# VHH binders against Transcription initiation factor IIB (tfb), part 11

Target 1, 335 residues: Transcription initiation factor IIB (tfb), of Methanocaldococcus jannaschii (q58192)
Amino acid sequence: SVDYNEPIIIKENGEIKVVKIGELIDKIIENSENIRREGILEIAKCKGIEVIAFNSNYKFKFMPVSEVSRHPVSEMFEIVVEGNKKVRVTRSHSVFTIRDNEVVPIRVDELKVGDILVLAKELPNIEEDIEIDKKFSKILGYIIAEGYYDDKKIVLSYDYNEKEFINETIDYFKSLNSDITIYSKDLNIQIEVKNKKIINLLKKLRVKNKRIPSIIFKSPYEIKKSFIDGIFNGKDAKVFVSKELAEDVIFLLLQIKENATINKKSINDIEVYEVRRITNIYTNRKLEKLINSDFIFLKIKEINKVEPTSGYAYDLTVPNAENFVAGFGGFVLHN
Below, E stands for the ipSAE of ESMFold2; O stands for the ipSAE of ESMFold2 at other seeds; V2 stands for 0.75 times the mean of E and O plus 0.25 times the DockQ between their complexes.

## First folded at step 4 (VHH)

Design GA04 (from G17 with R31Y T101S S103Y S105G D106E; framework vhh_gefurulimab; at its last look DockQ between E and O 0.01; V2 from the best seeds 0.00; counts 0 for: pae E 21.5 > 2, placed apart)
Fold by ESMFold2, look of step 5:
Structure GA04 (fold): chain B 335 residues (1-335), chain A 120 residues (1-120)
Amino acid sequence: as target 1 above (335 residues)
Amino acid sequence: EVQLVESGGGLVKPGGSLRLSCAASGFTFSYYAAAWFRQAPGKEREFVSAISYGGSTTYADSVKGRFTISRDNAKNSLYLQMNSLRAEDTAVYYCAAKWGSYYRGEYDYWGQGTLVTVSS
């Protein structure tokens, strides 16, 4: 079972999004008319939700969830692997390791520093026909990462030396017949844009939440790539104040066959997350099934006892697969 | 090459017993859940019993208390002890293996089957 706050990418009612597993499962249980109990375990049937799980070919797919469950717990264990990817799980929960060239479950209480865990190298890229282009997607990424909007305006802020991006932004909104005003302050450039049609689109996409919209998770590769370029402002690393946005970005990177390292920092007593993109993924395995798999194999750096967030641990049942992907960085968890 | 080979089927009278065996080769059986399924003439294949990678067992209601599933990972073998056999147990019995510890879902490997006939 996993902690309340662990991120999981789901498909629900045609929408793809990253949610907290505990929030999802609590909502399903609280809204269920039929709860089954097995000892301390509360179980509810689940319809219309898919999660990512691997199949016998070691490939990830969205797969239906049949049941969700929770149970009280007094302690959790935080596993940190190479790249500072992390997940909080119960003592008796199983994750996956590799043994004799096969991917097998292993209990958390059997793990030690230096052991190899199986994580996601890439995730399924569902591509739907959508009505946004690469230029809008890039600007959308920038707005979510750095921008602001209200009912009247969009505000984008740049360092003075980012001339190419400043010109790109101006040219884009000019092409949409927007009212543009440029302000300078202390080596920063602010671009104020008035365009009611674009503001209404941002509202529809819920951009104020500072989360990756579902339409991006469902977009063609080139649209996803442009959005990521907007988030990162053309660079290989980005500092996020929002853990949730950083988690969204990690899952999106996996969809475009990239990966990342994560560095948690404290800047002026504010926790931030530096995400650094990685495009070169190496597997230290000889078997073709493992080489061609969607897996990356990472060593455990730390195992720490931590407090549960909600007093519960959470799990879900994926028929046929008996696993799912969750956690900060894309851990493969046994169910 | 992956193989599952069933044996031990035959003709038996109601109330009798049979022990089915399944020999696995070409993969590491101990990392798989394993199960018995059966298919009677003119019917769809149905679940009989399963045993997880960790040894937990599950039975269809129709066979509970009469059938016992077991595994011997050192011999890469799966067994089904069938007692108090009834006419409705007549079927071809299939051995199957599925990756992972839980028995539900699509099975990856299937045997060719062994016929069990329960007739007076």
Scores: ipSAE 0.000, ipTM 0.106, lowest interface PAE 21.5, mean pLDDT 86
Fold by ESMFold2 at other seeds, look of step 5:
Structure GA04 (fold): chain B 335 residues (1-335), chain A 120 residues (1-120)
Amino acid sequence: as target 1 above (335 residues)
Amino acid sequence: EVQLVESGGGLVKPGGSLRLSCAASGFTFSYYAAAWFRQAPGKEREFVSAISYGGSTTYADSVKGRFTISRDNAKNSLYLQMNSLRAEDTAVYYCAAKWGSYYRGEYDYWGQGTLVTVSS
């Protein structure tokens, strides 16, 4: 079972999003008319929700959830692996390791530093027909990361030395017959764009939430890649103040077969998350039977006892799979 | 002449509330990220809260749930509603503004500060 705040990518009513597992499950249980209690365990039936789980071929797919559950706990374990990916889980069989060249669940209280855990190397790339292009998707990523809009205008801020991206932005909006005003001060450029059609699209996508829109999680690879380029401003690392946006970005990177390292820092007393893109996947070729899998195998750096966030641990049932992907970095977790 | 002028500071008992205001003049406030910082006696200046060009807010852990930052671009004003005040909130509070939508980095303009004292 896993802690309240652990991120999980889900598909709900055709929309793909990243949510806190505890928030999701608490809502389902509290709104259910069919709660079953088994000792301290609270169980509710679930429909209309899919999570990512691996099948017998060691491939990740979206799979339906049949039930959700929670139970009180007094302790959790925070496991940190290579790349500073982390998850908070119970002491039981909550994670997977490799034993005798097979992927098997293992008790968390049997783990030690240096042991290997199974994480996602990549996630399913769901591609639906969408009506946004690569150039807009890149600008959309930048707006979500750095931008602003209201009923009248879109505002984008740039460092002066980002001349290529500045020109790309200007050219794009000029091609759409937009009114563009450019302000400069010192080494900063601010571009204001007036275009009602684009502003209405941003409102439909709920861009003010500063989260990755579902349409991006469902987009073709090239659109996802362009959106990520916008988030990162063409760089290989980005510092996020929002943990939720950083979590969204990591799941999206896995959809485009990239990986990342995470570094939690304090800058001016603000807790931030540096996400650095890594294109070299840590593949252990000594495990050839698993080379075609969607797994990556990472060593444990730390195991720490911690307090549960809500006093509960959370779980979900994926029929025939008994696993799901969650956590900051894409851990494979056991039911 | 660019000015940021804080007001609303004073003496308040623990558990009380204060509302700080910052009036901006001499520049177009709506193009700036804005923030509150504070400096307690004998300590370094620390971040309290910020609000981006787009209205996104962030807070230091020590004030989350008790303080609320807001802005009124039509009045060129920044506000900080401080509730459930504690002795540890005693400090000089500073208003600051940075050009652009992002609140991280060097701030361009600073106010002179307003003293908040939380004491019985």
Scores: ipSAE 0.000, ipTM 0.128, lowest interface PAE 20.3, mean pLDDT 85
Fold by ESMFold2-Fast, scan of step 4:
Structure GA04 (fold): chain B 335 residues (1-335), chain A 120 residues (1-120)
Amino acid sequence: as target 1 above (335 residues)
Amino acid sequence: EVQLVESGGGLVKPGGSLRLSCAASGFTFSYYAAAWFRQAPGKEREFVSAISYGGSTTYADSVKGRFTISRDNAKNSLYLQMNSLRAEDTAVYYCAAKWGSYYRGEYDYWGQGTLVTVSS
């Protein structure tokens, strides 16, 4: 079982989004008319939700969830692997490791620092026939990472050294006959854009939530790539974002066969997460070459006892796989 | 001359309320994100709450549901309404402002602070 706050990417009613597993499961159980009880375990049927799981060929795909469950818990363990990817799980839950060149489950209470765990290298890249301007996708990423909007205007802040991106942004909005006002102070540039049609589009996409919109998770590779470039200020290898946006970004990177490291930081006493893109995946190259899969193999750095976020631990059942992907960085977990 | 001046601090009993004000002068406050930080005796400075140029707010977990940040751009002022005060809220409270829309990052301007003491 996993902690309430563990991120999971789901497909529901044609939308792809990252949610907290505990929030998802609590809602399903609380809205269920018939909860099956097995000791301390509460179980409810699940319909219309798909999660990512691997099949017999070690490739990921979306697969339907048949049941969700929760049970009271007083103890949780946080497993931290290379790249600072992490997941909080109960002692009796199983993750995946390698034994005799085969991916096999192993209980958390059998794990030791230095053991190898299986995580996602690549997630399904869903590409629907969606027409999105590549330049808009990049600007949208920047709005989500660094900007905001209200009913009258879109506001974007830049450093003077981002001249190329500033000009690209101005040219794009000018091409749409937008009213643009530029404010400058020392080395900072603020662009204010008035365009009612674009503001209505941002409202439809719920951009104020500062999360990646479903349409981006379903867009073509080039649109996803441009969006990511916008998140990373067009030039930077790293970005400082909220925990929830960092989780979204990691799952999106995995869809385009990219990866990142994570570092929790405090800037002016505000908790932020540094997401840093990497060109070389931290993995066991020997295992990766022997197993043709969507997996990477990362070493455990720490196993720490932590307090559960809620009074419960959570599970879901994927009948045709007996596994699913969840956690900060995409861990492969046994059902 | 840029200046941020806090007021409204004082002594209150546990469970009481207090409203802090911060008056900005020497710059166009409406183009700045603004925040409240605090520093308790013997502790590091910590974030309390922030409000963006556009009015979106964020709060530290320790004050969520008890404190409310707001701004009045016509009066170049920032406010912090503090309800259900606890002994652990005792600190010097600082007003801060940074250029741009976003509340994250390094702050450009800081006030001198106002002392809040919650004690029986």
Scores: ipSAE 0.006, ipTM 0.372, lowest interface PAE 10.9, mean pLDDT 85
ESMFold2 (binder alone), look of step 5: mean pLDDT 87; pTM 0.880

Design HA02 (from H04 with S33W; framework vhh_8h5u_2; at its last look DockQ between E and O 0.57; V2 from the best seeds 0.00; counts 0 for: pae O 14.5 > 2)
Fold by ESMFold2, look of step 5:
Structure HA02 (fold): chain B 335 residues (1-335), chain A 121 residues (1-121)
Amino acid sequence: as target 1 above (335 residues)
Amino acid sequence: EVQVVESGGGLVQPGGSLRLSCAASGFTFSSGWYAMGWYRQAPGNQHERVAIITSGGSTNYPDSVKGRFTISRDNAKNTGYLQMNSLKSEDTAVYYCAKVRYSGSWYFDYWGQGTQVTVSS
């Protein structure tokens, strides 16, 4: 079973989003009128939710969840692999490894440093026709990462030296017949934009939540890529104060077949998450099926005993697949 | 509309104290910002970070004010505070309350007029 705070990408009522597995399951159980109990397990039926799981071809798909469960626990284990990807699971929970050229489950209490785990190399790229163009998606990424808006205006802040991005922003909003005001103070540039149509769109997308909107997770590759370029401001690394936004970004990167390393830092006593995009990662390729899979194979760097976040551990049932993707970096977990 | 209003400045003798307030309207501090902070600027000088507080309550101060200044917040009033003790003439500046972001260094995105603090005998 899995710790409360572990991120999981889900599809619910046509929306794709990343949630904390414990929040999701607690809400389902608390709203259920009939909870089945098997010893210490509380189990509730689940409808209308899909998670990412692999099929017999080693390809990831969204698949329906039939049941969710939770049970009390007193300990968790944090597994850290190459790239500092991590997940917190119970000692008896199974993850996946390779044995005799097959992907097989293995219990956490049987793992050791140096063992190989199966993680996601890429995730399903579900693409719907959308009305967001590449230039807006780039601006949207920047607003979510660095900007804000109110009922009257959008405010974007830049360092003076970011001349190309400043000009790009001005040109874009000028093309939309926007009222633009530029303020300079020291080495900071603020671009204030008045455009009611764009502000209404930002409200519809709930941009104040500072999370990746569902429409981006469902967008064509070129839109996703442009959004990511906006978040990273043309750089290969970005520091996030929000762990949740960093988690969203990791899952979106996997949808566009990119990967990343994660580095938790304390800068002036503030905890931040540096995400660095990468294109080359090691993989052990022995069979045609594994070569064509959606899997990456990463070595365990650390296994640490930790305290559970909520006093409970969480799990879900994906019929016929018996797995799902969760955790910071896209771990494959057995169920 | 979204506004940030600084107040509580004034003229004070060396060794004195002031309490600055940062009132936000049109959004809650915790929902619109990852961190907030105080920044000051004296005439002819570059801006200087004075204090940062995160939504989780962690704080940071430069050596120039550490031990003398305390940042805090009151979520019920949607207000941030800067308690300034043992003031020195070098603390004379306009003080701004701002959203704080990081891009290789800490940057302050501010909306208000600031509040003048003058420390003089």
Scores: ipSAE 0.000, ipTM 0.327, lowest interface PAE 12.3, mean pLDDT 83
Fold by ESMFold2 at other seeds, look of step 5:
Structure HA02 (fold): chain B 335 residues (1-335), chain A 121 residues (1-121)
Amino acid sequence: as target 1 above (335 residues)
Amino acid sequence: EVQVVESGGGLVQPGGSLRLSCAASGFTFSSGWYAMGWYRQAPGNQHERVAIITSGGSTNYPDSVKGRFTISRDNAKNTGYLQMNSLKSEDTAVYYCAKVRYSGSWYFDYWGQGTQVTVSS
């Protein structure tokens, strides 16, 4: 079973989003018409939710969830692998390793530092028709990362040294005949944009939530790529104060076949998350099925005892697949 | 619209205390996105960071105020506070609260008109 705060990418009512597994399951259980209890387990039927799971070809797909469950727990284990990807799970929960060129489950209490775990190398790139072009998607990424808006204006702030990206922003909004005001305040350039059509689009996309909008998770590769470029402002690393946005970004990177390292830092006593895009190092395997899989194989760096976030551990049932992807970095978890 | 309104400043003797408030609208302190900070400016000086607080409750202070000032946040009211104790003459300044971001350096993305704090014998 999995800790409350662990991120999981889901499809619900046509929307793709990253949620906390505990928040999702608590709401389903508490709103359910029939709760089944098996010992300490609380179990509810689940309709209309899909998660990512691998199939017999070692390929990830969205697959339906039939049931969710929770149970009280007194301890959790945080597993940290190469790239500082991490997940909190119970001692009895199974994750996946590789033995004799087969992907097999292994219990957390059987793991040791140096063991190999199976994680996601890439996630399904679901592409739907959308009404967002590459230029807007890049600006949208920057607004989510660095900007804000209200009923009257969009405000973007830049370091004085970010001249190329400042010019891109100005050029984009000029091309839309926007009312643009540029001024310096303290150590930055601030661009204020009045454009009612764009503000209404930001409201429609619920940009105030400061999460990756569902339309981006469902967009073509080039739109996803352009959005990511906006988030990172053309760089290979970005510091996030929002853990939730960093988690969203990791899942989106996997959709475009990129990966990242994660560094939790304290900058001036503020906890932040540095996400650095990387070229994956793929370990050699002899079985063609593994070579062509959606998996990456990473060594365990740490296994730490930790306190459960909510006092509960959470799980879900994916019929026939009996696995799902969750955690900060895309762990494959057995159910 | 993004707005921040500072209050609670005034005249105080050395060793005294003041509590500043920052009422914010147009962004939410409970989001990990919109960290909140206090800074100050005395005449002839550049802006000085005084305190930062994140949505997770992590705080930051420069050495000049560490141990004397405490930043806090009430997420339900979307309001930040700065408790200032053991005030000294060099604390005299206009105090601003702001929305902050990090992009290689700390930036104050928006700030109010400030509130005057004067510490005088």
Scores: ipSAE 0.000, ipTM 0.295, lowest interface PAE 14.5, mean pLDDT 83
Fold by ESMFold2-Fast, scan of step 4:
Structure HA02 (fold): chain B 335 residues (1-335), chain A 121 residues (1-121)
Amino acid sequence: as target 1 above (335 residues)
Amino acid sequence: EVQVVESGGGLVQPGGSLRLSCAASGFTFSSGWYAMGWYRQAPGNQHERVAIITSGGSTNYPDSVKGRFTISRDNAKNTGYLQMNSLKSEDTAVYYCAKVRYSGSWYFDYWGQGTQVTVSS
């Protein structure tokens, strides 16, 4: 079982989004007409929701959830692996490790610092034909990471040395016949854009919540790639974002066969997450079937006892799979 | 409409005091990973950070104003303040209030038109 705040990518009614597992399960249980009780465990049937799980070929795919459950808990353990990816789980829950060149489950209470855990390297890349071009996708990423908008304008802020991206942004909005005002104050450039059609599109995509829209998780590879370039300012390998956006970004990167490290920074009580792109992270495992798997293998750096967020621990049942993907960085968890 | 309005600037003699105010509308200074900052720019110089206050109330100042300037805010009024004491001629500048974010460094997300502070005998 996992903590309330653990991120999970789901598919529901044709939409793909990242949600908190506890929020999802609490809503299902509270709206259920027939809750089953097994000791302290509350169980409800689930319909219409898919999560990511691996099959017998060690490849991930979306699979339907049949049941959700929760139970009271007084302790939780945060497991931090290389790249500062982390998940909060109960003592009795199982994750996956490598033993004798095989992928096997292991209980959290058997884990030690230095042990290897299985995480997602690649997630299913759902590609639907959508009406978003690469230029808009890149600008949309930047608006979500860095921008502000209201009913009248979009505001974007740049470092002066980002001249190429500033000009690209200006040219894009000029091509849409937008009213553009540019302010310059030494090291900072602020661009204000007035374009009713684009603002209405941003409202439709719910961009104010600063999350990746479902349409991007379902877009072609090139559109996802351009979106990510916008998130990362097109400039370097790192960006500073909220926790929820960092979670979204990691799942999107995994869909395009990329990865990142995460660093939480607390600057005078403001929580900021640094997401840094990385080219390759893999172990020198010699099993042929693991070379072609969707898995990466990362060492445990820390195991910390923490307080549960909601007082409950949460779980999913995925029929015909012994696993699902969740957690900050895409951990493979036993069913 | 998103708007920041600075006030309280003026002419003051060395050793004097001024209190600047920053009224914000259309957003809040203390939501998310945003902070509120005061910045200044003297003619011919680069802009410099004068003070930052975070959503949690923590403050930060450069050595040039530390001990003389105090940043504060009233979240109920969505208003920020900069109390400036023991003013020096070197403090002469246009002072800007900004909603700021952290992206490896503190960046302006939105700033006002500024208020002129002149320290002269």
Scores: ipSAE 0.006, ipTM 0.439, lowest interface PAE 9.6, mean pLDDT 83
ESMFold2 (binder alone), look of step 5: mean pLDDT 77; pTM 0.782

